# Miniprotein binders against b1l550: the designs that were tried, part 31

Target 1, 279 residues: b1l550
Amino acid sequence: MRLPEELLERARDIHSEAPSHRIKLDRVGSFGLKVPVEFKGFLLLAEADVWVSLPEGRRGVDLSRQVEAIYELSNPPKDPFSLCREAAISLLEKLNYADSSGVSIRFDAPLQDGESLKYYGVEISSIASDEIINKIRVEILGMTACPCTAELIRAYKSSEIAATHTQRSLGILEVSTKAEHPDPDKLASIIERAMSSPLRTYTKRPDEGGLVIRSLSNARLAEDVVREMIHLFLEEFGHLPEDTHILAAVRSMESVHMHDIYAERSFSLDEIRKEISSH

## First folded at step 21 (miniprotein)

Design lj3
Fold by OpenDDE base, fold request of step 22:
Structure lj3 (fold): chain B 279 residues (1-279), chain A 96 residues (1-96)
Amino acid sequence: as target 1 above (279 residues)
Amino acid sequence: MSPEYRKLLLEAFKLIREAMKLRREGNPEEALRLLEKAFELAQRAFELAEDDPFTRLALWLMAQIRELQARAYKKLGDKERAKELKEEARELEEEL
């Protein structure tokens, strides 16, 4: 049944009404939208969240306009960085009562691993207000080898290569900046290089043995991995604005314990440079 | 991702844009023709998908096309066909 257009015109605009409680909301939007993106030549389906602020004098947001804003920009598929930024700006233009907007896009990013693809988690965001803040979060699994067990085995057997337990570890880099989004492949590479070894999707037996030996020869605590991630990040991305905020973290899914080991550091580039220069 | 897969999907996306333009111009019949062609391209891309992420994009696009077709048929007064296409869209979305 089409409601007669006349009945739609008689319906009060519930969203424009004064709320019962005059309170500003920071984020009102649609979460878990599916949007196509083009990431480094790959066409992918991503999840997207879109939101705006809501002033105290307005009951609700026109959610249909939010969805329209991102979908208009997603055909043809474009890079998720531009999509986030352009959609965030478009939201403010389309929803003139909002003082801020945001877009977040999540997907598994393909990464070449020999002849196969492996994937790592990416979340790309942009927040628009009087300024634009770009955020990127990268999550990638690697392998860590425990140096403590390695040292115990070395002390016991006097072997050059000490056996130790290995485990999967999730490395996380989150960057928030007024500059362009950092390259997620570079962030993923930093995480992998900070670990004992990368993971591979497909290994031949000799390659598997070599990967394990490399891990054992580069045994690292979760704390070591985080510190190495920060060090490598500063080498690659030290040119970003000093107010750029970083979260570096590792979650080690330990094989000998029922619990995970977690380590993190949150910092600005200015803060961490002052810390390092003071030693 | 194969070059053929990419080509098929980009062509499908183009046809969707053209169909949406035609719909706005008051030509739903020609819009439906383009959407059917877009569906065929997306279906072929689905058949060529070698990995789960590429399969999901093709399925999603097929679902979106069926929803667009359902809306066009509803506008034309064909409620039965619109219902069928909406059900097909739902089934495709459940595979995501």
Scores: ipSAE 0.578, ipTM 0.850, lowest interface PAE 0.7, mean pLDDT 89
Fold by OpenDDE base, fold request of step 22:
Structure lj3 (fold): chain B 279 residues (1-279), chain A 96 residues (1-96)
Amino acid sequence: as target 1 above (279 residues)
Amino acid sequence: MSPEYRKLLLEAFKLIREAMKLRREGNPEEALRLLEKAFELAQRAFELAEDDPFTRLALWLMAQIRELQARAYKKLGDKERAKELKEEARELEEEL
């Protein structure tokens, strides 16, 4: 039933009322929206979260305006980086009572793997206030080979090429910066290069054998992977602002143990540069 | 993603924008015509989808078009057709 327009005009704007308790809220919004994006020539359906701050003197947020803001910008589909930034700005413009806004867009990013596609997880965000902070999180699976087991087998068999167990490992890079969003494919590449080997969607037996041999020849602890991710990140993205924040992490899904191994480092570019320069 | 799939979806998105404009301008009949064409394009894109992400986008777009059509028919006073289209939109969304 559509309410008569006259009833809408008579209805109090509940959202603009004074709250029972004058408390500011940091984030109020709509989560899990479906929005189309264009990512590197691929049209994809992404999930989006949109939010704004709510001042202490306002009861609620006009959620419909938030949804409209992102949908207006999503047709035609555009790159998720621009969509995040533009939507965050648009939210502040449309919701003038907010001093902060944010947009997060999540999808599985296609990555060419020979003639097939593989996917990695990406979350692209922008937070707008007096400044704009851009955030990107990339998650991609790779393969690690255990150097400890390799060393034990080497010691036992006196072989140059030591067998070891391999496992899938999830690599994570999260970057928050006042600069433009880093390229997620570059971040994914850093993660893959930091691991013993990438995963492949399809391998023929010779190719599979080669992949495993490469992994065995490049055995790495989870700790090694994180350190390598940081090193490679600094080489590729060392031009970012010094206040850029990074999380580098790995979760190794251990094949010998029932538990996973996890390693991480959070740092700013200025912090990590000082650390490295001190050695 | 095939060039044809991309072309079909982009054209469907264009038609949706045009339909939304026409609806705002008070021409729901022409808006409905464009939405039907957009649905046909999205359906064809669905048939050409090579992978799950592309299938999901096409299905989502089909559902969105049906919802837009339902709203337009409701504005025209055709409540029965609006209900049918809304149910079809729901069915498509359940496949996502």
Scores: ipSAE 0.586, ipTM 0.854, lowest interface PAE 0.7, mean pLDDT 89
Fold by OpenDDE base, fold request of step 22:
Structure lj3 (fold): chain B 279 residues (1-279), chain A 96 residues (1-96)
Amino acid sequence: as target 1 above (279 residues)
Amino acid sequence: MSPEYRKLLLEAFKLIREAMKLRREGNPEEALRLLEKAFELAQRAFELAEDDPFTRLALWLMAQIRELQARAYKKLGDKERAKELKEEARELEEEL
């Protein structure tokens, strides 16, 4: 029921009123919206967060307009990169009192693995103000083999391939840039290549054995994985702007310990280039 | 994802856009007809879905269509049908 126009004219616009306390808010919005996207030819249901800043002189945000902005752009479904950018811009246009806006879209991205699909976590976001910052976070599981245990076993047993414990490890790459969003499949590939081995959704026994043997031959600490991710990232994405910010991280779900091992490095491309050049 | 699944969903999305336009133009009856056709397409896509993510999208779309239909019937004054469709939408959303 649309309220009769007459009732709307009599009702105070609560959102436009002065607040009791004149304080700016950084983010006000709707979180956990479900939106359709088209990712590399796949139609998927994603979760979306949409927000704007709220100036100190305004009591509230018109949340209905925020939701409308993202849904208008979501039919037909489009790529989540464009959706984030366009929605962030649209929010600023529709909510002219906001000096900044943001959109985040989360989904499990399909990745072709032979004849099957595996999935990795993706969060794509854009923040609009006087500039647009694009952010992408990729999370994918892989496998690591411990080099420490391998070395211990090698000391006792003359074998080229030392047995060691293996664990599942979550690799994380987060990139924030003024450029276009990096390709998440490439980021996922970097993470997988940085680990001892990728995980497969379905492994035939011979393939499983080969995967384990490869992991043992490529034993890596969590620290090694992070460093390798950074190295591979620089090779693939070194062309991005120097102010591009990267988080590379690994969380290893240790099989011999009750706790996880975590390693990370946050850096800008400028910073890491200077670090490498100093050696 | 099969080509047929994709085609069905994209056509359903198109019909929803057209229905929403018709509703804005004051033609809720034709909007309802298009929404029903969109529901049938989404349901068929659901039946063709091979993996969980594709199933979820189809179910979500079905729920959204039922909600849109409920709103249209409510505008037409058919409160009973609107309530039924809203309940069906809720049931579909619970499967997500």
Scores: ipSAE 0.580, ipTM 0.851, lowest interface PAE 0.7, mean pLDDT 89
Fold by ESMFold2, fold request of step 22:
Structure lj3 (fold): chain B 279 residues (1-279), chain A 96 residues (1-96)
Amino acid sequence: as target 1 above (279 residues)
Amino acid sequence: MSPEYRKLLLEAFKLIREAMKLRREGNPEEALRLLEKAFELAQRAFELAEDDPFTRLALWLMAQIRELQARAYKKLGDKERAKELKEEARELEEEL
C-alpha cells in the first residue's frame, strides 16, 4: 500500500531525535556500494564503504546523503585515491553533526603478466577529521618453496634430486599514513619480490619449469618472506612520515601441512629504524 | 582493456551526465534518448570485454542506465514501461 505524500509532512524526523541511550557511535554507514573508478587507465567496478561518526545526542544518520557523497563524485570515473579523499571530505560537509568520516574503496587491480593480465587485491581508505589519514592494503598471491624440506631431501642418502614442496602464499602489505597513498603496484612488486617466485596466469611448459626452478633457488620460510617485504618496503618507502604504520604479513597454504602458516609484523617507521640501528 | 572499450564507456558516462542534467532541467524525454544511446554504447563495450572486471563494469553500467530510464518513465506517467525497465535492471544486476 502506497502512503499519501501529505503524511510525510506530518511525520517526525526520527534521525534528528535523541536516542534512548546516549552513546556515541564510531562508524555508521552504507557498505558494499558499487562505484566506477579509473585506475592507471583501466575503468573498473569497485566496491565502496562510506561512514561517519554519530554523536551521542543524535539517533540516526541521513543515509541518502551518505550515498550521495560518493556517487556525485563517481561520474566521470576518477582515480580511486582522489575519489576516496574527496568523498570523505564531502561526508563531513553533508553530515555536519559528525566529527569524523571514512571511505574505503576495494577493487582488483590489473597487473601485466606477459600477454595477459593478473589481478591483485587493493583496499584504499581515507579517514577525515581535523586531518586526513590514508590507508592502503595490498594482497597478492605468489609462490613459496620450503627450505626445511629442501634441506631434508638434499640430506637423503640416495637422492640426487633438488626438490621441495611449493605452494601458493598470500602476501599482505598495509600502510597507514598522513602522506598520499603509496602506489599499489609498487607494494605488489615488493610482495612478489619477497616470495620465492611470482604466480603466473599463463605459463608454457618450458616456462613452468623455470618458475619451479626459480622457486627452488629462492626457498624461503614465511618468516623470511615477511622480513624481506619489510626490507624492500624501507628501501622504497622509507621517506614516508615517521608515524606511518605498516603491517607486513604472509599466509602460506603449505602443500604438506593440514593448516596454513602465518607470519606478521606491525611497526611504525620510527620504531623499525630504531630496531635496525641497534644491531 | 582495448582502447575501443574505454572510448565506448567514457562516452556512455558522458551521455549519462548530460541526461541527468536534462532531467534536472525538466526535459526527461531528451534525457531518455541520451540514456538509450548510453545503453547501446555500454552494450557494445560489454561485447568487447575480455576479462571479468571489464565485463562486470559494462554490465553494471547497463543496469544503472535501465534504472535511470525507469525513473524517468515513472515521472512521465508510463508505469508499465518503468516496471519493464526496472525488471531488466534487476536481471542485469543478478548477472554480476
Scores: ipSAE 0.749, ipTM 0.924, lowest interface PAE 0.9, mean pLDDT 87
Fold by ESMFold2, fold request of step 22:
Structure lj3 (fold): chain B 279 residues (1-279), chain A 96 residues (1-96)
Amino acid sequence: as target 1 above (279 residues)
Amino acid sequence: MSPEYRKLLLEAFKLIREAMKLRREGNPEEALRLLEKAFELAQRAFELAEDDPFTRLALWLMAQIRELQARAYKKLGDKERAKELKEEARELEEEL
C-alpha cells in the first residue's frame, strides 16, 4: 500500500531532526547494493556498500541520496576503482552534514588460468574526508605442502624423495594507502607465488601430477608463505608511501587436522624497513 | 566472456540510458519501447553466459529493466501493468 503524496508533505522530516540521544555515528549507509562494473574488459556484477558519518545533531541520513551517489555513476559500467573514488566524493557533496564518506566494492575478479578462467576475491574501498584513503583486499586460493610430514617420511625411510600431505590455503593481502590502489592481479600473483603451487580450475590428469610434484618441491609452512608474501610485496610495491599499511595472512585448510592454521602480519612500510635493517 | 555477450550488454546499458533521458523529457511511451528492447538484449546475453558471474550480471540487468518499466507504467497510471512487471523483477532477483 502506497500513501498519498499530500499526506507525505504534511509529515515531519524525521531525518533532519535532532536525535533524543546526541551521539555521533561513524558509518550510516546502505549495504549490499548491486552495481555493474567493467574490470579489465570484463563486465561484472559487483556488490557495494556506501556510508557517511552522521553528526550528533542529526537524527538520520538521507538514504535515497546515498544510493543515487553510486547508481548515477554506474551506467555506463566503469572501472571499479574510479567508481569507488568518485562515489565517495559525490557522497560528501550530496550529504553536506557528513565529514567523511566511504564506498566499498566487492567482486570476483577473473584471472586467465590456461584455457579457462579462475576467480579471486577483490574488495576495494575509498574513504573520503579532507583526504582520500584507498584500501584493497585480495583473497586467492593456492596449494601448500607440509614440510614437517615431508621430513618425517624422509627420515623414516631414508628416502631421497619427499612425500607429504597437501591442502588448500587462502592467501590474503590487504593494502591501505594514500596512493592509487595497487593492481589486484599483481597482489594475487604475489600470493600465488608465495605458495607451494597455484590452484587450477581445470586440470588434466598429467597437469594434476605436475602441481602435486611442484608442491612437494616447495613445501612451506603457513608462516613461510606469509614471510614470502611480504618479501614479494616489498619488491613490487616498496615505492608506496611510507605510511602505507599492509596485512599479509594465510589460512591453511589442513587435511590432517580438524582445525585451520592461521598466520598473519600487519605492518607499515616504515615499520617493516626498520625491522629488516635491524636483522 | 564472449564478444557477443559484451556487445549485447553494452547495447542494453546504452538503451537504458536513452530510455531514462526520454522519461525525463516526458516521453515514457518511447522509453518503455527502448526498455523492452534492452530486456531482449539482456536475455540473449543471459543465454550466451559462459560462467556464473556473466549469468549473474545478465540476470540482474533483466530485473533492473523490469523495475524501470514498472516505474514508468506507474507514472502513466497503469498500476496493473506496473504490479505485473514489479513481480517479474522480484522473481528474477530471487535467482541471484
Scores: ipSAE 0.749, ipTM 0.924, lowest interface PAE 0.9, mean pLDDT 86

Design lj3
Fold by ESMFold2, look of step 21:
Structure lj3 (fold): chain B 279 residues (1-279), chain A 96 residues (1-96)
Amino acid sequence: as target 1 above (279 residues)
Amino acid sequence: MSPEYRKLLLEAFKLIREAMKLRREGNPEEALRLLEKAFELAQRAFELAEDDPFTRLALWLMAQIRELQARAYKKLGDKERAKELKEEARELEEEL
């Protein structure tokens, strides 16, 4: 049951004591908080994690202040990027023993798809210290068509059958930068354009045929989807700071296999430009 | 997401902000009145929700309002009503 609150005045402040083992902790926080956000006119329920560093001389963190730091900023609902950054700054101010703080916010972003919506995964983070580092991860499903099987079918008995296996593939772009977070819709667009075709929420047979024809006309290996994502990213976001880090990846849920294919590349803008220039 | 859904939820959030100010100012009876209105608006938004994300937000907000009401009734000494509202909040959260 609930204890009398007057006891709080008598109890030791355990959190402000020194620990028996003086070891700094990198992240101490509250994970899985539910917070409302407003994303491009949509009101959404997001999931948030909040944390701070804990110095070697402090035994514990004031968890109620962590939760307070984000919830105070969440009504009225605001855009998740502002919420993320402002909460990270507020954490560092409220918990002044910490030398860094972090906030992550996850939601399914709605994207207009004809008269209906489709959704893609977004996770953003802001890590504050003497500077702020912003991270965003976007995950969106698209369609891929295998070029190897397409070539085998073309060659079969001198046939001109245009066919190959198609499958859902999960495209991933993750960006870590000192600049503001890239627009997640633009990252999602890069991923979809790198694939053989987008996926639709609702498709009539003529529209479905068009998507399949597009995918067959744009058959790509998972490796080449990743390369195309990088190319398109550089075209649109090459202006970001040179120490910006990117992960580009595809997990292809191969329709004719019992297992997935995975391809990834991580790089800084500085690294990839040097690599491209050397060829 | 319909414009009516958005309008209902934004008004519910506004009423919650006003209720929290009233509670801090020592007026829990008026805060409870605003919270009940906010719950009605969130419930109407829940009925309008077309997709799971909008259903989840409305449902979560209904649960938060019941939790806030439970705290207010507890401060007023109505422990039975507080318990009922806390139980309702838990049931709403389980549907998430």
Scores: ipSAE 0.724, ipTM 0.914, lowest interface PAE 1.1, mean pLDDT 88

